# VH-VL binders against o60147: the designs that were tried, part 1

Every score and structure here is a prediction.

Target 1, 175 residues: o60147
Amino acid sequence: MLEKNKYLYIFRHIQTNQVLLSQGNVLKKTALFQLPYPLQKPVAPNGMRPAKLRKDHWVPLLKVEFPNESMFQSVFMQLLNYRKYRSVQPLTSDLLKLPIPVRRRKIMRQEVPNTIADLADILNKEKFPENSVRLQLSDKSDSEYADWPPSVQIDSEEIKLSRGFREKTTVDEAR
Positions, changes and structure headers below are counted from each chain's first letter, unless a header gives other numbers; Kabat numbers aren't used for antibody chains.
ipSAE, averaged over its two directions, is called F for ESMFold2-Fast, E for ESMFold2 and O for OpenDDE. V2 adds 0.75 times the mean of E and O to 0.25 times the DockQ between the complexes of E and O.
[cut] stands for letters that were removed.

## First folded at step 2 (VH-VL; framework fv_tiragolumab)

Design t2 (at its last look DockQ between E and O 0.31; V2 from the best seeds 0.00; counts 0 for: pae E 16.2 > 2)
Fold by OpenDDE, look of step 2:
Structure t2 (fold): chain C 175 residues (1-175), chain A 127 residues (1-127), chain B 113 residues (1-113)
Amino acid sequence: as target 1 above (175 residues)
Amino acid sequence: EVQLQQSGPGLVKPSQTLSLTCAISGDSVSSNSAAWNWIRQSPSRGLEWLGKTYYRSKWYNDYAVSVKGRITINPDTSKNQFSLQLNSVTPEDTAVFYCARESYYDFWSGYYPFDYWGQGTLVTVSS
Amino acid sequence: DIVMTQSPDSLAVSLGERATINCKSSQSVLYSSNNKNYLAWYQQKPGQPPNLLIYWASTRESGVPDRFSGSGSGTDFTLTISSLQAEDVAVYYCQQYYSTPYTFGPGTKVEIK
């Protein structure tokens, strides 16, 4: 009666550092709708939302493993909400002083650390059971963007990069 | 087979530092499937969790507010042990101290709250 | 902090009779996402550390006799010894490990009548 583990993959755009969330290790085109800004020309890397999904432009940043669907959905939806919230917040005076392209780049570059911080914040608030959530990072240094609660087990092994998707790790296959 | 062996002095003077060590066998202090805890027991306060240390790609420590600021739990990977330091002790700190393992069930084999305990060390704070 | 309470403080039961210990948490220790109660029971004999009996409110630790059972959910829990044996004389503690700081009940002393 054990539920199958659920996987959240967080992808990073290789040029803009924009972030997409994915249920599963393969990005879907619908993931682009997660980006808070409407489609504008020019397209990425200068645009906020590309017209088409180029899977080869996205690399896995994080892999989060949940023991059940409920936990996964809760965190996933909250992450989206955090993103949406940021998108509607007024820009700081400092940002407003910048040219639009520079401003956009700066905002996009903050997506990775913001997303990591959001995830940590969500998990801290949820107070999930100890070691109930497993986190793998493509870069271990990314874990430094936030303090993680005891519910998070950070894998000592880094995930191998695979653009647009990520294959199951040996550990995942053994489960 | 996991075993926890405690060591340290049983008598500490007021204002001094209480120091205990818990040696681990059958498991690793840096295990990502365990947390290593200190608990004390006294007639006045009952069983009281003091804090824990655990490794999750980096070391973490959680401490009880009641002893926060005075407590330090340090792992020693070279000796596969962890220690307790409690500063500025008073007679109210007199208790039997236990180290204990907390294990986790998710993504790993069967886990328990405090499944293995040290033998306990009576520490008396007296002048 | 989650405060744990137990009742009774002490219990005298005849050999072979049922012993019932109650534990209450000030907050629910039921995690809705996995529907598990993060509640444990320990047995402690003089001069020994607590020995884990039950975890997740109702799961017996390996090696624990089947006369021990845990029940309850949310904030109210019960440890039952269906037929008290001489070796069962001890103090029993409930503990929540739902959130830090982990907290224990004050204990219930079980004796033979």
Scores: ipSAE 0.009, ipTM 0.592, lowest interface PAE 8.8, mean pLDDT 88
Fold by ESMFold2, look of step 2:
Structure t2 (fold): chain C 175 residues (1-175), chain A 127 residues (1-127), chain B 113 residues (1-113)
Amino acid sequence: as target 1 above (175 residues)
Amino acid sequence: EVQLQQSGPGLVKPSQTLSLTCAISGDSVSSNSAAWNWIRQSPSRGLEWLGKTYYRSKWYNDYAVSVKGRITINPDTSKNQFSLQLNSVTPEDTAVFYCARESYYDFWSGYYPFDYWGQGTLVTVSS
Amino acid sequence: DIVMTQSPDSLAVSLGERATINCKSSQSVLYSSNNKNYLAWYQQKPGQPPNLLIYWASTRESGVPDRFSGSGSGTDFTLTISSLQAEDVAVYYCQQYYSTPYTFGPGTKVEIK
């Protein structure tokens, strides 16, 4: 009896472009704890946690299929660590010049490209067999945020929506 | 059935650029199930993998350290072929050069090795 | 880089007799999660490109006679020709395809005694 494959699902918020990682195709409320600060505290420049999970506000960004649990866990934990490291870094002088609301939006808008780049960096450093990791994106142009190693097979087809996923929503329309 | 047909000059002067082309029939150079490789063979080094080009959402190259900085492998989707350029050649680059297809069987069984090879091109680097 | 070695460098075998070629990799080419050995064997005759015989250490490519078999796992592999035929005179190479750079063994020349 061989182990079943493990899947990493990554979601983005339609309004803020914040990112959540999940083991399942449906987000659980506990995923919100990945965001570094709740609304009841002064907002850190690199994160803001909503008070509740609105499932209609989170759409698929990408999914990754790993052949086993240990590969999945290694990559999942490294992604969370990369986000944690960013959340505690000092702000740049360019960001400090911005009003706090503008700064917050600019930082959160970078979470999608930063997460994709983090994933690629992790996969480039791992010594996985050729084509052993399957990556599928909701928007194929998002692969351009990074260079991908030979271990990754990028699916030519975009993620097909499952029941309950939103089809298309612009960030501006959600305000 | 897949066939790889090589072309290019067999004599190159030192310090010049070696250029070879591999034409593909029976498959596409942009196939997401394949990668397109160059390998050379000489008495002093034996069989030596040089690099590959492949399409996974965008084009990628992977080059052997021994030739990194001198090598370029380019696909041409309009002609269904891929090329090798090796700069600044020396007599030590004299070898038979092969193009080869690397393919996968299915997503879970993994890649398997070079199943189709070009006919080979002897390239001699001399004055 | 994964270094591939072969033994012997050459061997002479009488027609109809068994030929055995060994290959060793400097690190494992077995991916334990899928239980696959990323190891191939090629036959090369003079003036021809290499020809794939065996992949995944033990799987024969289409059209390869039953007398060719591969075995081994991890770092140690064997190619066996159970009953050598005249057309089997060639150089045989092992190759790992677990990771780039892909590397080949130095080859084993098989001749008729």
Scores: ipSAE 0.000, ipTM 0.490, lowest interface PAE 16.2, mean pLDDT 81
ESMFold2 (binder alone), look of step 2: mean pLDDT 92; pTM 0.947

## First folded at step 3 (VH-VL; framework fv_gimsilumab)

Design t3 (at its last look DockQ between E and O 0.07; V2 from the best seeds 0.00; counts 0 for: pae O 9.3 > 2, placed apart)
Fold by ESMFold2, look of step 3:
Structure t3 (fold): chain C 175 residues (1-175), chain A 122 residues (1-122), chain B 107 residues (1-107)
Amino acid sequence: as target 1 above (175 residues)
Amino acid sequence: EVQLVESGGGLVQPGGSLRLSCAASGFTFSSYWMHWLRQVPGKGPVWVSRINSDGSSTTYADSVRGRFTISRDNANNTLFLQMNSLRADDTALYFCARERYYGSGSYPFDYWGQGTPVTVSS
Amino acid sequence: EIVLTQSPVTLSVSPGERVTLSCRASQSVSSNLAWYQQKLGQGPRLLIYGASTRATDIPARFSGSGSETEFTLTISSLQSEDFAVYYCQQYNNWPYTFGQGTKLEIK
């Protein structure tokens, strides 16, 4: 029996560019716990956690298809660990000189490129077979944030969905 | 294809000035940290200066601090090095290089230009 | 700053041979070590980073190994286009530094 393919879904916030990782094609409210608390002391502000999940504020960034659960879980856990590691690093003196709202905005704007680079770094270090991992992006230029290993096949088609990763229903298509 | 092309090198007298340019293409220039390095024949490259993606942070090697200024124009995908008060020991081949800064950890210089020669001699 | 010492300074070899280049760091750099190839009139080309990870589009004949202070670059079957100068570079501590190079030349 062949194992079923497993997908990693990554969402981007339309305003802040914060990133959420998901095992499913629809974000659960608990995904917000991946983000830091609303305010932090100036030493380590990592971002802001919204009080509620607004479905219209989170759009597809990318999805990754793995051939099995083991590969998915390895990469997913490492991505979460990379984000935690980054969140505890001291801020640079240049960032600390900025007013807190400006500093927070700069840090959050780095989440998209940082997540993409982290994903590529993990995949480069793994010994996955050639073309065994399929990557699809909402904006193909985002692939430029990293160098991808031979194990990754980047889909030529972008994700065209305006909200979430789900296709519209047949009723919506009749409009 | 990622390309970096340096220009602006040449022969100059001690105490003179030069402005080096690095034209970038094939990648989103404004998303990367950029560096200048230099190389004397027969030796390895030596780091000179660094600038972050939006130009808000710059760093210099001690040997050039106060004399060289790194800058970037993200609208025109160009990196610059203004070199003032040049000395004979600034003679080298100058390279611009790209650093993948995003992600955890630190990374090497993944793409370099061909270099532009600078000769400081009477 | 961390000093990298490469050996040999020059290595004369023929196409098809297996070659091994060495790089020694003055203090531990963990696995934050890269290898570059540089041909005359060209900028350096990244071959290996993380001590053992091949960069994009680098042929499989190039491999790296080592950690801490001792590192090697191996070319398993030397091709005619592989004659160049090779540099190691550490990126563990700022400032990042390079070795003095090993010139690989045709015998």
Scores: ipSAE 0.014, ipTM 0.566, lowest interface PAE 8.0, mean pLDDT 83
Fold by OpenDDE, look of step 3:
Structure t3 (fold): chain C 175 residues (1-175), chain A 122 residues (1-122), chain B 107 residues (1-107)
Amino acid sequence: as target 1 above (175 residues)
Amino acid sequence: EVQLVESGGGLVQPGGSLRLSCAASGFTFSSYWMHWLRQVPGKGPVWVSRINSDGSSTTYADSVRGRFTISRDNANNTLFLQMNSLRADDTALYFCARERYYGSGSYPFDYWGQGTPVTVSS
Amino acid sequence: EIVLTQSPVTLSVSPGERVTLSCRASQSVSSNLAWYQQKLGQGPRLLIYGASTRATDIPARFSGSGSETEFTLTISSLQSEDFAVYYCQQYNNWPYTFGQGTKLEIK
């Protein structure tokens, strides 16, 4: 199914609100590498990178359909870069005053809106054709986190939540 | 209905300054790249400057670089062109135009204003 | 910059006639070529983009063709409202550039 390569799915952790990017509607183990490696190795829900992917802990946040895989790849890589950039930015004095666990939680709470904003920013810069990118959100209100370019057509229907998957299929349910 | 209305044109002496405005309506202004172009009567349009959706990126034609500044106020749906050190060869009808996107099958400039005249003469 | 040369400079035609305008690029612009119509006292109106795609609300009598360096705009049956200046524009390379225009006038 080559068609899946043009779909970006963003998942959020149901407890920590951490965000994972996925090519296709199924989370892969390699997605965990997107999460920062902490100095101390905590496991979810305490944040950072868990040892194993628990698909049932992740729900789809949004789905983006691109015209082709090339466009998908471009945006996907840019999103990763944006995340990396944020991870190396100096912490504010206010955050530094907080205990590490509290600080981490506070930062993680911003991952969802930050990721949405990043996506919008990237798409604004890419200048894709009008309505060439289709965006479907699990919560329509999340679209308010950013201004979307004319290339983005926001679906009027919300995505159905499915832990670890965008859509359940008979094959996926058997796994 | 998409509308772009330019203003601020007029007569100015060489070396003078002028600030053009473009009032946008009928669309989400902050979502679009905007451009200034100019046209001498009997000639084709000439691209002058562009600005991205949030104003973080600007580009200029070689002929106006260092003299002109493009900016935008998304809160008021207005595009600006500050023109300094004006020369006689800057005389033209100035248009603001909306860019949809780039690449194959795109709308390079899908909407234009009616233009505002700028005359630089001693 | 890429130079676009349009021909003819002026064309005198009668309503109902088939009109073909040419635009030649100094180098390849792929299919990133647009056509505009400009009437006196108005800003340009987008007719064609991507060399051959009609813009919104553009009559079917307008069509574009070509690629790389040679492009044509065709009006299958000229209407009275079609008398204007037509410009081609490339958006393949910065800076974007326009042709010098072709004026359609009534014969």
Scores: ipSAE 0.007, ipTM 0.592, lowest interface PAE 9.3, mean pLDDT 87
ESMFold2 (binder alone), look of step 3: mean pLDDT 92; pTM 0.935

## First folded at step 6 (VH-VL; framework fv_lerdelimumab)

Design t6 (at its last look DockQ between E and O 0.03; V2 from the best seeds 0.00; counts 0 for: pae O 6.9 > 2, grease 20.3 > 18.9, placed apart)
Fold by OpenDDE, look of step 6:
Structure t6 (fold): chain C 175 residues (1-175), chain A 124 residues (1-124), chain B 109 residues (1-109)
Amino acid sequence: as target 1 above (175 residues)
Amino acid sequence: EVQLVESGGGVVQPGRSLRLSCAASGFTFSSYGMHWVRQAPGKGLEWVADISYDGSYKYYADSVKGRFTISRDNSKNTLYLQMDSLRAEDTAVYYCARDYYDLYGYYPEAFDIWGQGTLVTVSS
Amino acid sequence: SSELTQDPAVSVALGQTVRITCQGDSLRSYYASWYQQKPGQAPVLVIYGKNNRPSGIPDRFSGSSSGNTASLTITGAQAEDEADYYCNSWDSSGNHLVVFGGGTKLTVL
């Protein structure tokens, strides 16, 4: 039996590359509250937070398996704090000169590498036991966005999730 | 009753345009992603285009990119496919279909409701 | 874009079991959906996700996956099961694209 509470799933939006964190392989509606901007109706490109969670618009970025739930919770909360910190930072001059829609898109495009880098930074600081954290990526090349501590073991296999936010299994249960 | 009904098909010459419609009823149309899928005579199914529930995102097959435009009017519960620069190879029955949704999430690779289809014939 | 391949035709004796297989790289990561299509009719979803049946689909229909393959199994084939069957999945290229298999014609003998 899998301990769901020790698994961190990170998803990215297929268009905007926004990032959502999830405890478990099913993205909840409340995950949208992770996005820094208020709900806007209805056009996602103009709003940083869509009115509805369209699960089919999100794909897996990575999966992290922690030794226990406590470690998971610690890292999860830190990731949220990193995101919050970034969201309140003053915009650079190069961004301020851009139209708001373009600016937002540019910021959103940085979410994937930023999140990966944040995760690596947090894990480096946590000093978990060697090879105690398992990282599985949808694209192995994404691991290059950061230097990983010895506590992280990168899985050679890519993550397997459907667009319905379900982890794919190689063996289906018979009904 | 949940239903999709396509219309707008017909015979058209190459290079011309045609607009297909898909009328939805029996469900909250604005909550579902929608698709167009076509089937040439005697051939298999080919995915054509996809549109999000609010119309904010659109995706197309390479074979129709730049020529076809998918859109929707949620106030009218209608899906559209504007087909420009039509070619002979666009001849097909065109189906509209909705994404499947259950308690656990969306299955955009699964289409549970289909229309009856409308025939588009492109011929000189 | 990713491709899904199917055998063009298979046959099964009445009351017997048949498996229709779909192969493609996307199937390593994503589930397949299966559609039944009879002549002159629109496709009907018969299997989706891991092994889910929509309402109204007989329990003799089941789905499975292994490696880069997905399979539709009909356990106890009936005469009315004679049809074309198509697999479908999400493209693995990273685009929001849908792909169908070439279809399999099932003959019930």
Scores: ipSAE 0.019, ipTM 0.628, lowest interface PAE 6.9, mean pLDDT 86
Fold by ESMFold2, look of step 6:
Structure t6 (fold): chain C 175 residues (1-175), chain A 124 residues (1-124), chain B 109 residues (1-109)
Amino acid sequence: as target 1 above (175 residues)
Amino acid sequence: EVQLVESGGGVVQPGRSLRLSCAASGFTFSSYGMHWVRQAPGKGLEWVADISYDGSYKYYADSVKGRFTISRDNSKNTLYLQMDSLRAEDTAVYYCARDYYDLYGYYPEAFDIWGQGTLVTVSS
Amino acid sequence: SSELTQDPAVSVALGQTVRITCQGDSLRSYYASWYQQKPGQAPVLVIYGKNNRPSGIPDRFSGSSSGNTASLTITGAQAEDEADYYCNSWDSSGNHLVVFGGGTKLTVL
């Protein structure tokens, strides 16, 4: 039961494009607390936080292998901090002119590019040997949201798993 | 051991200034948002100020806006509270506290590590 | 801004169950966290994120939330549970304005 993690898994919601960070290849229910405005009750279908974790609604966005657990924890925490403080920023006048449901949808659409840019910004500030951080994307064109440092090796293979980051032919556990 | 230690409290006349320090150890200080919370003698807890992990955002209770400045020096693992134009009502034990994050999310209302506090007395 | 209301005092017989409540409009949007403070000591986080316990907090402490009310429950109260208990929450305005309840003094009889 002593496993040290050096892998970051990032999921995207299939409908809203909201993003969840995970240290495991299967999301836990508590990951929903990462979403801004953590309402205790369900909201409209296009609201900010879903009422429950529907694992079939969250698909791989990217996976990162770090040199060690310490780097993983630092990057994970920094990503959560970017997300926290972005959620409380004043809205632009352009957004404020929109009806609330439209405004929320536009904000949620920014989560994928924002998260990828945040990750790259963090990694550009770190100094690691060339290709010591391995990045795998579900859609390789998403790498275009950011400029990556030489320490990052972008895997030529896209993530092909339909519901998670599990290896092909891995037996699923009962849930 | 994760630890926060406040210092800089004392007795001071109204209108004067004090600077509180909070020394952090046992964790990556630059990854956490930090707070000051105060408690007047015999009274409850009152939130005072918040600073983001990188210092780029600062927030204050209405009772201290314009008089107090929160800051941090991540290279020294130290949080500060500059208190200017002190009033008798600022008399309290001042605690520094750390934002709680786990590897599944953040809890903006949760402060998991507190210092032991430093007493500030503002008296004529 | 938001106000969190707690009863100022509550009593429980040793070994019995007690519930401490916290009420306010911000709790419709955000969970409460709960702190235990013994005389002369700093507060200690005992419940966060509805019903999560930090490491080292006994499982007799639990939390719940409904509407604008959060509750801290202690089952099988022990003498060392005698303390002041505070709730807090993020302000419903979303501007990082944290508010605390007035505190509840728990006496264990």
Scores: ipSAE 0.067, ipTM 0.653, lowest interface PAE 6.4, mean pLDDT 82
ESMFold2 (binder alone), look of step 6: mean pLDDT 89; pTM 0.926

## First folded at step 7 (VH-VL; framework fv_tiragolumab)

Design t7 (at its last look DockQ between E and O 0.04; V2 from the best seeds 0.00; counts 0 for: pae E 15.9 > 2, placed apart)
Fold by ESMFold2, look of step 7:
Structure t7 (fold): chain C 175 residues (1-175), chain A 127 residues (1-127), chain B 113 residues (1-113)
Amino acid sequence: as target 1 above (175 residues)
Amino acid sequence: EVQLQQSGPGLVKPSQTLSLTCAISGDSVSSNSAAWNWIRQSPSRGLEWLGRTYYRSKWYNDYAVSVKGRITINPDTSKNQFSLQLNSVTPEDTAVFYCARGSYYDFWSGYYPFDYWGQGTLVTVSS
Amino acid sequence: DIVMTQSPDSLAVSLGERATINCKSSQSVLYSSNNKNYLAWYQQKPGQPPNLLIYWASTRESGVPDRFSGSGSGTDFTLTISSLQAEDVAVYYCQQYYSTPRTFGPGTKVEIK
């Protein structure tokens, strides 16, 4: 029996470094609801929800293969909860000293490392068998944002669009 | 819907520079969903991809090894065009030149084959 | 570079009969991660640019008649015209888009017998 929904896909925005979580390798429009929708101006510090999902603005960050769907669902939900928890925390004094545009950009740049650290924290707390969770990154150096438990195998190959094309360069240089 | 319209001279002297322009309608040269290509067709080499330009947060160029060092492809966002310059031409560069669009499908599949082509420009390198 | 070859060089077919064109690549164009063959077919009629017929080896482009079909995987591919029409007189090219540079086959000329 082939299990469904055992893969987590994470995307980042090429300009803002906002992060979206997905159950599939193609983002659905509803993924945008993960981003804050500012009702009042000025907008939220981590950016605004775009009016439309533009697939060309979202590039792969990482992919995780879990042993089964139940483990995927648990981790996916916990990641969403970590982001919600962070979104309601007060800003640090160091951030408040920055000019608003600089502060906003610095907060948005933390989306990627924060998401990777959240994932690692969740996986460290779970008792998965050794090497049972396969992690694949678009940029392997991003694994250095966190300490990974023995349950995680980091794939030696980066996420590829096609062999022999320079598509990997366009993904990496879209940062 | 998308249309590519080529312009440029059809006769170029040896050792000079071949220069062609491709005007785009129905899409943007700076689209993050596209790449803009030049391809030539001659009896001796058939269809030959020469290079491309595309925008992904910044501009990129990829050139075929056979013409690298002689070729330049430039976008012009204000005119919604892209150009080809091929330096130091010889009679062996005589060909019909095409511009073409390649679309982005999704991040797993990458780029699409050439879905829209310009009308073609016969460029003869002689005398 | 991935070298593309085609056979036959030229094909004469009676109206309403089946035409079969073969294409081979020097390396596999199957990307195992998504299980797709990065192979396209183009039709070029006299005095016109190439027109995309088929991509991913077997998917017809919008507006292409059902009589055109593609098959094959890996290194061996086939374009079939199930019932040749007068308007199908053209040169047909296969093209790989698995790697850069994008490379084309030498073409197969289809004529009415």
Scores: ipSAE 0.000, ipTM 0.470, lowest interface PAE 15.9, mean pLDDT 81
Fold by OpenDDE, look of step 7:
Structure t7 (fold): chain C 175 residues (1-175), chain A 127 residues (1-127), chain B 113 residues (1-113)
Amino acid sequence: as target 1 above (175 residues)
Amino acid sequence: EVQLQQSGPGLVKPSQTLSLTCAISGDSVSSNSAAWNWIRQSPSRGLEWLGRTYYRSKWYNDYAVSVKGRITINPDTSKNQFSLQLNSVTPEDTAVFYCARGSYYDFWSGYYPFDYWGQGTLVTVSS
Amino acid sequence: DIVMTQSPDSLAVSLGERATINCKSSQSVLYSSNNKNYLAWYQQKPGQPPNLLIYWASTRESGVPDRFSGSGSGTDFTLTISSLQAEDVAVYYCQQYYSTPRTFGPGTKVEIK
């Protein structure tokens, strides 16, 4: 298994706070398929996603280092499933009372905390060995959105914001 | 050098609350590279892990199932210490209690087990 | 929970001779991803807390004499004192930190023959 494939990067949109999952530190255009709602005009021909990925609109939210690619893949797929599940859940009566644009904005605002909570829930269920998963956040306060299992080691250092991608650190290269 | 100093009463009546404190020197109770634990030892149950508290951007607690519902481990950042509270004690809770740094880790060297211990406190539950 | 066992319960060894203690876990404490065994050994003398001797199954804690060594992998582990000294009289415990709750072996009492 390749060591380079054990890193999960989660990006947030600087305006909408929508979330994209990435294998590795470079956000790929295929990540746009993760979006349930259109970002901004113009939209792709299918009317659901932008035609082009604007990397400059995305900043890193967090980085997760897994022990191996297999664990990464497992968590990654589960995260996508959680998102899908949430997208098909019935809306609350309160949300249904809101105009569609307002509703969408409100839902998008919850993507960051929901994704973080999903990640924590998945990791809690996986029961990995303690301190086997490394988590680094752009904002440490974001860790408060969830209860983390002992398998997660939270980095004391925050990641610096870099739009669209993050360069490999010395630590990343060494692993 | 890390040192753990325990304090608290050695005698508790049944149904009352056992309370102990562990003062930390040479490290911080809020260290994101450590977890602070309580362990007890008795002839009948041997060494038994009870629970821990640790800070990872926020405070977390883990408790053993055997004492869950009765146990509380609280940090005190102002005094750099952490405490044990065990409610509704019975004679079966009689043991020597230890506080310990139950884990120390970094991204390079990994995870370490209980490397520093308090001196121990015998707590007897008797009427 | 991972259950830890030890053998023998007690061991009498002459000064300068080798002491061997065995520890077994109910499930593997080897993590395949990093190839590390989450197993520690402690020494406890009367009236004192346990003192960490070995971690990662075979790594000596700082200050621990080289006559102490740990070996094994998976579920079977061994603590060896190559040349028993008078100050080594104590109870020795193995402990897994692979998962919570942390669990200890019942201990092995080492005495001078």
Scores: ipSAE 0.019, ipTM 0.627, lowest interface PAE 6.8, mean pLDDT 86
ESMFold2 (binder alone), look of step 7: mean pLDDT 90; pTM 0.929

